VH-VL binders against q9umr5. Designs and how they scored, part 172

Target 1, 268 residues: q9umr5
Amino acid sequence: SYKPVIVVHGLFDSSYSFRHLLEYINETHPGTVVTVLDLFDGRESLRPLWEQVQGFREAVVPIMAKAPQGVHLICYSQGGLVCRALLSVMDDHNVDSFISLSSPQMGQYGDTDYLKWLFPTSMRSNLYRICYSPWGQEFSICNYWHDPHHDDLYLNASSFLALINGERDHPNATVWRKNFLRVGHLVLIGGPDDGVITPWQSSFFGFYDANETVLEMEEQLVYLRDSFGLKTLLARGAIVRCPMAGISHTAWHSNRTLYETCIEPWLS

## First folded at step 8 (VH-VL)

Design j48 (framework fv_dargistotug)
Fold by ESMFold2-Fast, scan of step 8:
Parts: C-alpha cells; structure tokens; sequence
Structure j48 (fold): chain C 268 residues (1-268), chain A 123 residues (1-123), chain B 106 residues (1-106)
C-alpha cells in the first residue's frame, strides 16, 4: 500500500482546487489515502502564518500517527511555507517526501493580483511600509514579504520567514533544523511562467540581491551557513529540483505533465 | 532527569570579573538554547539574552552588551556568563534557563532553571 | 519591547481562598503568555504556558485564562505551599516579565 498524502493549500485557496491532483494520484497510485486539509480556506488564508502552522499541526498529528511507514506532503504556494514550519516545529514528524509546489521559499517581492486585491494602491517598492509594521505582520502575505532593498527591515520585522530560514537567530533554531533534516526528500517545483511568485526562483531558494539580480540557492547565506539544513540535505542527495516552463500559478496542481514528471516519482 | 547546575556564590570587589557556569545534563545540550535571567535583591526577573548552543552565537538584551559575555563548552555541556568591570548594581542572582522546544516565533518560555548563582559586588 | 503590568503587586490571603492575579500587556500578544511561581531563595517554576496550558506536574487548582492584552492566573483554593511570588512572561517577542505579585499569608 502507498503512504498517505497530506495536501496543504495556498493563499485564497481551498481543497476544491486539488480535484485534478487527486484524480492523477488515484490513477497512478490507486488506494492512496489523500487528505486535503480544509483549514484556513479563502480569506482565512490571510491569518498569520504561525497561527496557520498551529492549526495544521493539530490536523496532521493523527494522520502521521496512523502511518508508521511515513507520509508525503504536497504543499502549494503559501502552503509550502506552512509545511516548512511544520517540519521544523514537529519533533516526531515522519514525512518522507515534502513536495513544494511553487512556494516562495525565500520570500516574495512582486506586484500581483493577490496583492492588489488586499492593498489596491500599493506598489512592491512601498509595501515594506505596511508589511514590516506590527499590523502588517498579522497578514500571512506580509509574513513572507522580502523586500531586497530593505533587507534590514525584513530581518528585524519578519515574524515568520526570516526565522524559519535562519536569517535571524531564534532560541529554537537548532531543534527546528534537526526536525527539518528528518525529511526524506525535499522536492522543489516552480517555473518562469508562474506569474505570481516573484522571483520565480524563490521556489528553489534563489532570490534577489539589492540590485534585483537573482542569486541561486548555493550563493545564499542561509545555504552557505547551513542555517536550517539545506547544505546538509543537498549533500545527502535529498533535494530534487524540478523546474517547468509554461505553467501559471493556479495550474501547478492541475497539469498532468507536471504531475507525471515532478510529483508522481516521489509518491511511494 | 533534566538538570541545570550552576557554580557557587561569588563575592567580588568593584572592578573585578566573575565567570558563572551552568552545567546541563539529562538531554542533548545542543538541541536547546540557553538563556540568562537576572534578579537583583528584592526585585523581579530580567531577561539578559540567550546563546545558541549549536553555533555559539549570543544575543544580548538591551543593557547587557559590552561587559557581559555568554559562551559555551559543548564538550562538557556547560554555558558560561562572564561579567567584567563589576559594579555594585551587578549584585544579583543569575539564573540559567532552558528554552522549551516548542517551535513558534519567540514562543520562548523556560521549562528548566538552574538553582541560581548569587554574585555580590561590595568592598 | 512589550511591557507587562501585574496587579496587584501584593496580596494577603488565607488558606482556602480563591486568588486571582492579572497581567496586562502593552500590545496584543494573543495567547502567548506564561506564568511562573517563585518561592523565597528558589528558582522560578513554570506553571502555565500558552495562557491556559498547565505544565505537567502542576496542581489543577492553578488555571490561566485570557487572550490579547488581558490575562489572569487563578488559584481556586490556596494551599500553604502556594505562598510565593508569581510572574507573567510574554512569548510574542524577546522575553519580558511582569513585575511580580507577592502572595503573602494573612
């Protein structure tokens, strides 16, 4: 029998968005128990990410307890950051494959329709004024806003991303790293035609420098310092990179070719 | 099982230095950050900062930079607090305290404490 | 930093009394608050974390409640061993403690 799969959705999303993904899994791995978590749906996805992590943690504990052979996580967009934190805060997770579908792992710095809906007069160049305030940090999107022109403010004000990336130290950093390193495979998926995740290389732990030139994962201080285990995972052969062009942000969970190429091989 | 054992009381003259130790046992030393908390006679608790036991990187609260140094010896599972150029206002009980392992942002409370080390600065 | 104000600073109570201690935060900290008990000459002992979760081994007469900026610690039936100073601590940022509430025997 196949290991259970737990699916965590993204910003302004719900379990309904994954109906095609479930069809693909049922076709290739019939009998797989797939749980798409119906927590923080729609507007509730704007709640602070640590609040979401707590709620998702409570939901995944009994699923993991029933599967001593392990589970797989498929985490979409913002959900990939929730799953990053889950793997760090859980002392006893048994996750084999963590499949990150176009998630802003190093943060977001781009004008998108989601941002314009929430802050209609904002531009990416001035959103730091809102996001790096105490009020702004009560919104999930601001928890991973990473303005490369105000990195000092990001490091001091980010209540979530800077901490889980080890960019700012935290008393629990060592145990978070140890817990995260128990993952069997970190499968990173993303691509240049996403249109929402900016830079798209954020899905692969790349990000802008102060001149908006993208530096890849191996050039990041978090990798070089091995702040939460990326260098160790790469040395173990546990990081899988699966970029694909031609896929828009809302299509990662409904593209059959992507599923067959990037997801199916990591479901056991 | 888990224990934090601190060094004995110290009586020092102004201008001297002191080094307080905190030896951990019953758990993996590098899995938990170590904090220092001060309590002046008859006063409340004041957090001084923490040290990352894996990396050795200290973080000091406002007011505890300069004369105060956090360090480690991981081979003996021991954290140290050194205070140089001692002043009368440094007279206090100094506690080491372990962070709980729960992983949310700054979700830092102290599940185990050392017994405290009284440092008295007088002439 | 986040300031915590405890009230009262001291109280006198008799064995069997219901005792309530309040902790107010200068800004919203959700449920991110812990309570400690400190007896004379001893290190503090964790009683409650996340505003209302009782630490293992702590007697059930201790309870915590509240969220946001207003929190309370209640001892439902005070025992002789409960005469101590109680401190709140916030978990939302770098640790800060309240000024303490000394519970004295009447």
Amino acid sequence: as target 1 above (268 residues)
Amino acid sequence: QVQLVQSGSELKKPGASVKVSCKASGYTFTDYAMNWVRQAPGQGLEWMGWINTDTGNPTYAQGFTGRFVFSLDTSVSTAYLQISSLKAEDTAVYYCARNHRFGFPWYTYFDYWGQGTLVTVSS
Amino acid sequence: DIQLTQSPSFLSASVGDRVTITCRASQGIRSYLAWYQQKPGKAPKLLIYDASTLQSGVPSRFSGSGSGTEFTLTISSLQPEDFATYYCQQLDSYPTFGGGTKVEIK
Scores: ipSAE 0.164, ipTM 0.686, lowest interface PAE 6.1, mean pLDDT 90

Design j49 (framework fv_dargistotug)
Fold by ESMFold2-Fast, scan of step 8:
Structure j49 (fold): chain C 268 residues (1-268), chain A 123 residues (1-123), chain B 106 residues (1-106)
Amino acid sequence: as target 1 above (268 residues)
Amino acid sequence: QVQLVQSGSELKKPGASVKVSCKASGYTFTDYAMNWVRQAPGQGLEWMGWINTDTGNPTYAQGFTGRFVFSLDTSVSTAYLQISSLKAEDTAVYYCARNHRFGYPWYTYFDYWGQGTLVTVSS
Amino acid sequence: DIQLTQSPSFLSASVGDRVTITCRASQGIRSYLAWYQQKPGKAPKLLIYDASTLQSGVPSRFSGSGSGTEFTLTISSLQPEDFATYYCQQLDSYPTFGGGTKVEIK
């Protein structure tokens, strides 16, 4: 009766983090088949995002094939970027709701404990030297590092985010856009108390300009140019924005009110 | 039924210009980038660059800037390569080739090729 | 740019022979390598992509293997129509081709 749900985790994460989410889904939509993908867990989440996209693609193909009525994706943090790319590279996806839980859709520019673990002496102001090197682009974190003070380096060096956002041209951009536009609903979730995603508006396709002033989605060139379909989706009424205060980064998948308000309505 | 059909051979004098065409059929022209590859007599294959068939934006490989221009006419599903100020070293077979839609960045290979256009530059 | 070196540049073979051509990359390119066949006066034809995936319509006697910096194209039982020049191409960055290997009748 209910469409299957596929869950994609985030950085340094695993399926265990979603135990509360599965409980909520079971309570409100009993009988739903939920698959939390156990790929690129823990330290393997540092692998380049295109490598992760290939692995997750191989895992979702049989699930989608068994569900002719469609599937839903719930993608957390870094996992939301993996799901963005999946929707673009798959010529045959049948995703109805793509639910993005606090994912840095326009990139990340903030100091976090994750970055300190990998690069202990680096600050957000100098991480571009590492991330925009060929070596740095072998780490998932650097694939979505977006330094607003070095846009030229980001555009030239980003092997992942600049390409999936259509900020740099690519031979596959047109087909990626057509594939992405097949999604039924793009549900964006995030909030000011996340504490990790910086700026938090990145979860809603907003981002810093060169003065670190946040410009919202509708002011971004990727939206104005409709580079991968955001403007088209918004015109269709297919984009849902669900901001919520008071939720820290690791709590998006374990807050009942968040689930009932932002997720449950999109799990047909 | 995918086909790429190129214009016929050209014999030009140094300093002249040439415009090679590549007409696509059997698929949606704007769904695939078009590449240009050159092969000088007795030599190997040399990638020149590509053009986005949806936007018309060209990207040139190092060594093919300035005198070389990629363009399109989407109404007739045709890509063009124009070479100005022809030199003897431009003598080569020029191929158009369709970029396959493999999903990853720059993971590009060419699934269909035009038959080639021989451009000879001699006095 | 990533440089590709093919060996041998030239080989002589007879119908029915097993032919092996190698392609070496100047840096690691994972499995991102394609092989093309070019007959005299003709455009190249895609044989293999992603190091070992055979293009539809290509005879099964063609196979590819390798990863990282060392790649091999094998023709298990050479046929008359296989006498041609073979090129490798890397997919990891802007396209570059190997120098080619010409397979001629012994």
Scores: ipSAE 0.263, ipTM 0.682, lowest interface PAE 5.2, mean pLDDT 90

Design j5 (framework fv_dargistotug)
Fold by ESMFold2-Fast, scan of step 8:
Structure j5 (fold): chain C 268 residues (1-268), chain A 123 residues (1-123), chain B 106 residues (1-106)
Amino acid sequence: as target 1 above (268 residues)
Amino acid sequence: QVQLVQSGSELKKPGASVKVSCKASGYTFTEYAMNWVRQAPGQGLEWMGWINTDTGNPTYAQGFTGRFVFSLDTSVSTAYLQISSLKAEDTAVYYCARNHRFGSPWYTYFDYWGQGTLVTVSS
Amino acid sequence: DIQLTQSPSFLSASVGDRVTITCRASQGIRSYLAWYQQKPGKAPKLLIYDASTLQSGVPSRFSGSGSGTEFTLTISSLQPEDFATYYCQQLDSYPTFGGGTKVEIK
């Protein structure tokens, strides 16, 4: 009798992407109830992240209510940020393991085909002009755009990531921290061959400084100030880091070795 | 139950300083941010800013930097507003107000208010 | 920096009347709008949040609607205790209030 698993997809994604993950779970933990949420699929994944958080919140409430022993979250790419905010805004979540599959937890600063499709004439150095406008903040990808050369604009204009990371003060920050700290385990997964998440260490709360040198989680002000509980979780032994080389961005949910090493141990 | 009780009215001369208190009870003080809202005689409501009751970090709206200071004494669940170098245009009722917890994930609404403190500045 | 414009600024009504107050935002604020009631000499009281969600303890004759840039507060059957000034407030950015609508007895 295993705790139910709730899966939250990423940008331009759908529930179909997780068919291999579901097969792996069924093989190792037979009888597990797995719900892949098919809200904000495809193009709808571009909607503002706070709108997505509200929709996913409404979907997870009845699932959590039926599982008094707790639930596990597996959240992929952009979905990991949705799950971060979900855990902070829910006063009553009962999440045991929050498994983050290659999610840009400190933000994104890199050229990708997704950004080129949406903003074909913009390079990463110029995207801040669009993303840090009111219009740009209506798109999910701009909600976690983190230009290390314009940190002042990021801190003032980011309507989502700067707030959930406690990088800009927010009236709900203390309650969000209290809620997030109820999580049993924070399992961070990512790797150098992802090819999309830039820097890849963003999946582990590392990020670029102004010289584009990556500083790891323990050197971030967010961690040092314990803004939403990372330092407390690490001291509690609740943070699990599982980096793996050789895995591209679209393969995290379909690699058996990754599943057995990084995900399976946390699905009680 | 939740209650915010403010200090009594103040009559001050221009150039003086005033400190208004707002004592909270009925909830965990550090779990809710405290806001300050001003209302000049016969006028509407003007948000001045908020203070994080856990960290003590204040955020001021434009027009309220410099002379206005938000502070706390967590041991007695009390927030303070200090105004220095008082001007006649500072004459207003000053309210403390708690953030609503279950509203928008962006900013929240003000669910509980103090009774207000009238500060009158006249020579 | 988001401006809220309320109309009308003043309204005369009788007990039993349907009263409608409008709040217009200078830019889209989704549903991030609240309504407050303020009686003379008293602090404001929260009536509605998220544009249409009634606060606990507030009578059902109060209702809110709208999204984006245009919002309305409706009192379906005005009671003697409803004569007050009403304010809208946005929270899509740093909070700003509308100029208020004073509802007085006809």
Scores: ipSAE 0.436, ipTM 0.751, lowest interface PAE 3.3, mean pLDDT 90

Design j50 (framework fv_dargistotug)
Fold by ESMFold2-Fast, scan of step 8:
Structure j50 (fold): chain C 268 residues (1-268), chain A 123 residues (1-123), chain B 106 residues (1-106)
Amino acid sequence: as target 1 above (268 residues)
Amino acid sequence: QVQLVQSGSELKKPGASVKVSCKASGYTFTDYAMNWVRQAPGQGLEWMGWINTDTGNPTYAQGFTGRFVFSLDTSVSTAYLQISSLKAEDTAVYYCARNHRFGMPWYTYFDYWGQGTLVTVSS
Amino acid sequence: DIQLTQSPSFLSASVGDRVTITCRASQGIRSYLAWYQQKPGKAPKLLIYDASTLQSGVPSRFSGSGSGTEFTLTISSLQPEDFATYYCQQLDSYPTFGGGTKVEIK
């Protein structure tokens, strides 16, 4: 039998978005127990990410306890950041494959429909004024807003992403790194036609420098310092990179070719 | 069992320095940050900052930079608080306290405390 | 800095009484609040974390509730060993403590 799969959705999302993914899993790995967590759906996905991490943690504990052979995580968009933190804060997780489906792992810096809905008069160049305030940090999207032109403000004000990436120190940083390193495989998925995640290379731990030139994961300070274990995981052969062109942000969980190429191989 | 054992009371003159120790046992020292909390006579609790026990990086609360130095010796599982150029206003009980290993919430609470070290600064 | 205001600063109670202590934050802190008990001459002891989760070994007569900006510590039936000063602490940012509530025997 196959290890159970836990699915964590993204911003303004719900379990319904994964109906095609569940069909694909059922076809290729019949008998897999798939749990799509319907916490923080719709507007509640705007709640601070630490609050979401606590709620998802409580939901996954009994699932992991019932599966001594391990579980797999499939985490979509913003949900990939929730899963990053989940793996760090849990002293006893037994996650084999963590499949990050187009998630802004180094942050977001782009004008999107989500930002226009929440902050209709703001452009990406001005959003740092809102996001790096205490009020702005009460919104999940601001928790991973990473303005490359105000990196000092990001490092000091980001209540979530800067901490889980080890870009700013935290009392639990060493334990978070140790916990994260227990993951079997970190499967990174994303692509240039996503249209929402900006830069799209954020899904692979690449990000803009101050000139908006994208630097890949191996050029990031977080990797070079091994702040939360990326360098160790890469050396262990535990990081899988699966970029795919032609897929828009809302199609990652409903594209059969993507599933067969990037997801199916990691669902033992 | 987790224990934090602090050094004994100190009586110092203004301008002197003091070094308070906090020896940890019963757990892996480098897995938990160590905090320092001050309590002046008859007053409440005041957080001074914390030190990353793995990296040795200290973080100081506002008001506790300059004269206050956090350090550690991982070989003996001990954290230190050094106060230089002592002033009468530094008279207080100084506690070391361990961050809870829960991982959440945003900044942790303190699950274990040292017994406290009274530092008295008088002429 | 997030400020925590405890009310009352002092109360007198009898054994068997229900005691409630309030902690109010200057801004929303979700459920990121802890409660400590401090007896004279002793270090503080953790009672409750995440607003309502009781620390292992703490008697069930202690309970916490609240979220956002208003939190309450309740002692359902005060015992002789409960006469102490109680402090709240927020966990949403760099730690800050309330001013304390001293619970004295009537």
Scores: ipSAE 0.463, ipTM 0.760, lowest interface PAE 3.1, mean pLDDT 90

Design j51 (framework fv_dargistotug)
Fold by ESMFold2-Fast, scan of step 8:
Structure j51 (fold): chain C 268 residues (1-268), chain A 123 residues (1-123), chain B 106 residues (1-106)
Amino acid sequence: as target 1 above (268 residues)
Amino acid sequence: QVQLVQSGSELKKPGASVKVSCKASGYTFTDYAMNWVRQAPGQGLEWMGWINTDTGNPTYAQGFTGRFVFSLDTSVSTAYLQISSLKAEDTAVYYCARNHRFGGPWYTYFDYWGQGTLVTVSS
Amino acid sequence: DIQLTQSPSFLSASVGDRVTITCRASQGIRSYLAWYQQKPGKAPKLLIYDASTLQSGVPSRFSGSGSGTEFTLTISSLQPEDFATYYCQQLDSYPTFGGGTKVEIK
């Protein structure tokens, strides 16, 4: 009776991380068919995001086809960006709720242990030299690196985020917007204690300006221009914001209170 | 059935201007970008740029800025290519071509093409 | 700008022959390559995209292979209607075409 749920993991992650989430869903919505996609796990999560989008697209097509009443997406961290692109490139998706768990929707600009492991000698101020090169754009994390001090380079070199956000024009922009707007609900989840997503407001389409002052979604040019449909979705009442303090980056999919407050209400 | 129908051949003098049309049918015009591709006699294909059919915003390839203007009339599902100050080097068949819709930032292969418009520049 | 080099520039073949055309990119383009067929006086027709995926309606005698910088279009048994010029096109950046390979009847 419940719509199927498709789960997309994040950077250096795998399907195993969602065992608690599956327990919660089974408790509150027994009988729900939950598919955690076991693609681009571990180090393969570093593959270019457009490559990941293609692979995940091939995996979700048969699931959506078997569920004419619709499906829900739960997409964690980097996986939220994969799901954004899926909703844009699929002409016939039937997604009801797109639940974004602490995903850097406007990009990432912060020093983290993940970044230091990949680029040990770099600081966030220097990473633009690597990420905005052709070589750097072969790594998923560079696909959503958004340096607010080098916005011209970001706009010109980002092969993924600048395009799906409509910050640089693309031949498919109009159809990507139309496809994305088919979503029933966009549920945004994140919080100040995440510790990885920087700024944490990126999970709510907020981001740094050139002075590193965070501007909220309604102040972003992508929202004001309605580049990929955020303004239309908000006017339709389809955007849900669910911030929660006290949750670290790796705990979003295993916190019961978070699940009950922010996820459970959207799993029809 | 998707169709792109272009205007007929043109014979122009150097310094004149020409406006080629490309009328689309069988799909929602504003859902697909329109590209222009040139082919000089006996030569290969050269991409000139594209126009966003929803916003009207053109993007030109290097070498096609200035004298070349992409425009459209959405009410009649038609894209236009205008070339001003014609030169002998502009003699070519000009094709309009629809962008293939698929995932990925540069999936700009062309699934449907107009029949081509021969523009000849001579005295 | 990514350069595409096709070889050979032309070839002569007979009906029933296996024809192979190569396209080489100046830098890695993964699988972001398409192949087109153009008959004299006609617009190009899309044959293959994403290096190896046949466009709907294209006969199975056409196949594409390769990744990175080396790509191949193969026609397994040439038919009279296949005498044409073939072009590769890359999709990794602003579109560029190879110089073309003209397949002529012997």
Scores: ipSAE 0.485, ipTM 0.762, lowest interface PAE 3.0, mean pLDDT 90

Design j52 (framework fv_dargistotug)
Fold by ESMFold2-Fast, scan of step 8:
Structure j52 (fold): chain C 268 residues (1-268), chain A 123 residues (1-123), chain B 106 residues (1-106)
Amino acid sequence: as target 1 above (268 residues)
Amino acid sequence: QVQLVQSGSELKKPGASVKVSCKASGYTFTDYAMNWVRQAPGQGLEWMGWINTDTGNPTYAQGFTGRFVFSLDTSVSTAYLQISSLKAEDTAVYYCARNHRFGSLWYTYFDYWGQGTLVTVSS
Amino acid sequence: DIQLTQSPSFLSASVGDRVTITCRASQGIRSYLAWYQQKPGKAPKLLIYDASTLQSGVPSRFSGSGSGTEFTLTISSLQPEDFATYYCQQLDSYPTFGGGTKVEIK
């Protein structure tokens, strides 16, 4: 039968957002066991990402243990970063498809309504002062704030993203890379009309240089150094890129055409 | 076959406590959460919160913390609502109502309701 | 909290009439809306969920439509047993109900 699917939600989100996704999976892969994790919902999604990784890890271990054929992960927005870290810290994960739905894999550098709610008088150019402080790193959104004009501060202060991307050294980096490489497929989904993830190419491991010109994954040092295995995965044929225009940030999990094109093929 | 049967009406003085029961039958108790919904005389419906029948963990809507306690006895498939320090404004019909889950996702629409328990608080 | 506004609050109708009730949400809730019927002295009864899906056993004269912030409940040919109060309810977040629409005999 079909491998179980585990769903991880995003910032200010909850398991309630995935009703349509579950309906699509049930229609195309009837009998699939789908678990939408209801941890760190709403305001709790602001908790530090390493805290969220610990909680989600405790929830996914028994699910993976019951599925010797493997499981699939569908991870939305901020949840895609949680799943990145899960795959790195788990020595024995059996994830086949890791499906990343519009997640800021190289970080975020944009003025969104979520950031304005927390820091209403700050511009994206000034957020580095807050985010790269010890206090700021207690908020999930600052854990993946990536100011391309202050890369030195990002590398020194990021307690999460710089470490899981291998951009700053960590004692566990070699083990994290080995663990991440166990994944069968890395399915990257995103698009230009998202409106929240900035730059939208962050969902495909592209990001701004110091002039705010987007450089794609293959031009990133993280890829070139193969810091956590992207180059190895691409050479293995394990990276799938599925961009789609016309989809806003809150619609990725409720668009049938997207599901059929980008998600459904990777659930068998 | 699915039934939610609530305890009978209560007449209480201000400051007293009341405990309303809701006994479920005809389905697997832990597959559905139990909700409490209040309706004051001549007023609309107000969701008070729910209790996870699998874990026993209650969640209260704003305005229903402190004096209101949701609990379960899973051995008899019964949910309870306790209201302490009763006030005149607590006069209402209290309904239990179930909602289904699919995996970890809860669908908070209510397919079956108890018959309601009238709690009257008067001096 | 998501607020739901129902209109009208009161409606006088005759048997055989087409009745339409509107529910407006303070923010987008996709299709995550349910409709209930409540008769005097009775518990509410689920009519429709997911904006347009008819609950098993509910007569086909009841229908729901809408998405986002505006929803309607329609009774195509009002019957004597349909004189009741109708409530919408959102399930996009913690549940909230509309203020109700009382359908009275003319």
Scores: ipSAE 0.000, ipTM 0.408, lowest interface PAE 17.3, mean pLDDT 88

Design j53 (framework fv_dargistotug)
Fold by ESMFold2-Fast, scan of step 8:
Structure j53 (fold): chain C 268 residues (1-268), chain A 123 residues (1-123), chain B 106 residues (1-106)
Amino acid sequence: as target 1 above (268 residues)
Amino acid sequence: QVQLVQSGSELKKPGASVKVSCKASGYTFTDYAMNWVRQAPGQGLEWMGWINTDTGNPTYAQGFTGRFVFSLDTSVSTAYLQISSLKAEDTAVYYCARNHRFGSFWYTYFDYWGQGTLVTVSS
Amino acid sequence: DIQLTQSPSFLSASVGDRVTITCRASQGIRSYLAWYQQKPGKAPKLLIYDASTLQSGVPSRFSGSGSGTEFTLTISSLQPEDFATYYCQQLDSYPTFGGGTKVEIK
């Protein structure tokens, strides 16, 4: 029998987007119980990420409790950050594979249609004024806005990403790290043709320095300090990196080659 | 009361284009996906694809790429289906249908449908 | 794509009859099946979802059963307004419909 799979969607998304992914899983692992969580759909995906984490936590607890052999998480885009926090705040999660599907793990710094729709007169250079305000932090997309030219503001104002990445101290950091480290595999997926996640290497814990030069995971302070366990996981052989070119942001959950190469091997 | 009201029937020549509308009322338009389903005369139901009403991103089923375009005007809670370079085989009733969801399980079924728009393509 | 085969494609029945329609999926779809009723010139109407859950406002004479690959829609005592075409639809992947079963007057 296969372990159950829990799917968490992204910004302005819903469970409806994952029909191809479910078809692929059913073909290769027939009988797998797949639950695509119908929480924070559409505009509700703009709710603060900590609120989303609480709601998804309540939904996943009974699923994990009924699966003593463990579960797998597939978390798309913004949903990958929700799953990062879930793994940290849950003292008793039994997640085997955490599959992060083009998620901005180190944050976002790029103009997108989503940001233009929400903040039509803003550009990426000016979004820090909105996002790092108390009002801006009530929107999920601002919770992972990471302006490399205003890193002090990011560190002080980010109510979510800076905390889960251990970039700003939190009383629960030691417990969050211990909980996160219980994951069996961290599978990172992303690519240069995504077109939304900027820089695309954010999906692999890379990010811009102050000159907008991308530094990879092993050069990040969060990795070097092992703030939430990345260095420990890598040393344990638990991090899988699966970059793929030619895939746009809305196609990660509907590309068969991507599924067969990057996702299927981790669905025991 | 949830209601989906579609535009009236269309008679077109081959090579022309048509734009069908579907106006939603009685619920928050952007909280539900809008689907398009086609039914050729005397035949069964064929799902064409969906559009995310919050983002405007369309997804097309196999065979409905290229000539078929889904779009929205959220200010008036209306979804549109445009068919370009019309062919005789495009003759059908086109339905819009709202995507229904249940609990934490993913599955797609249609709880509310528009009344349908007959598009006839003949010379 | 998951293919759905309905049988029979055509059924003759009288008012008061028990009517049974079968839908078979090309692969396992658990309980992820819906049933629709369509009258001539009208949009389809949802009757049942998740194989056996009756939609609000649908008469109790309609019932659904089955799981995996074989599903059944039953009308326990056919009424005049029930003469229509019935379609199954799977919910396990992107939507596909069965070919339909037309229920006609005997």
Scores: ipSAE 0.000, ipTM 0.383, lowest interface PAE 17.8, mean pLDDT 88

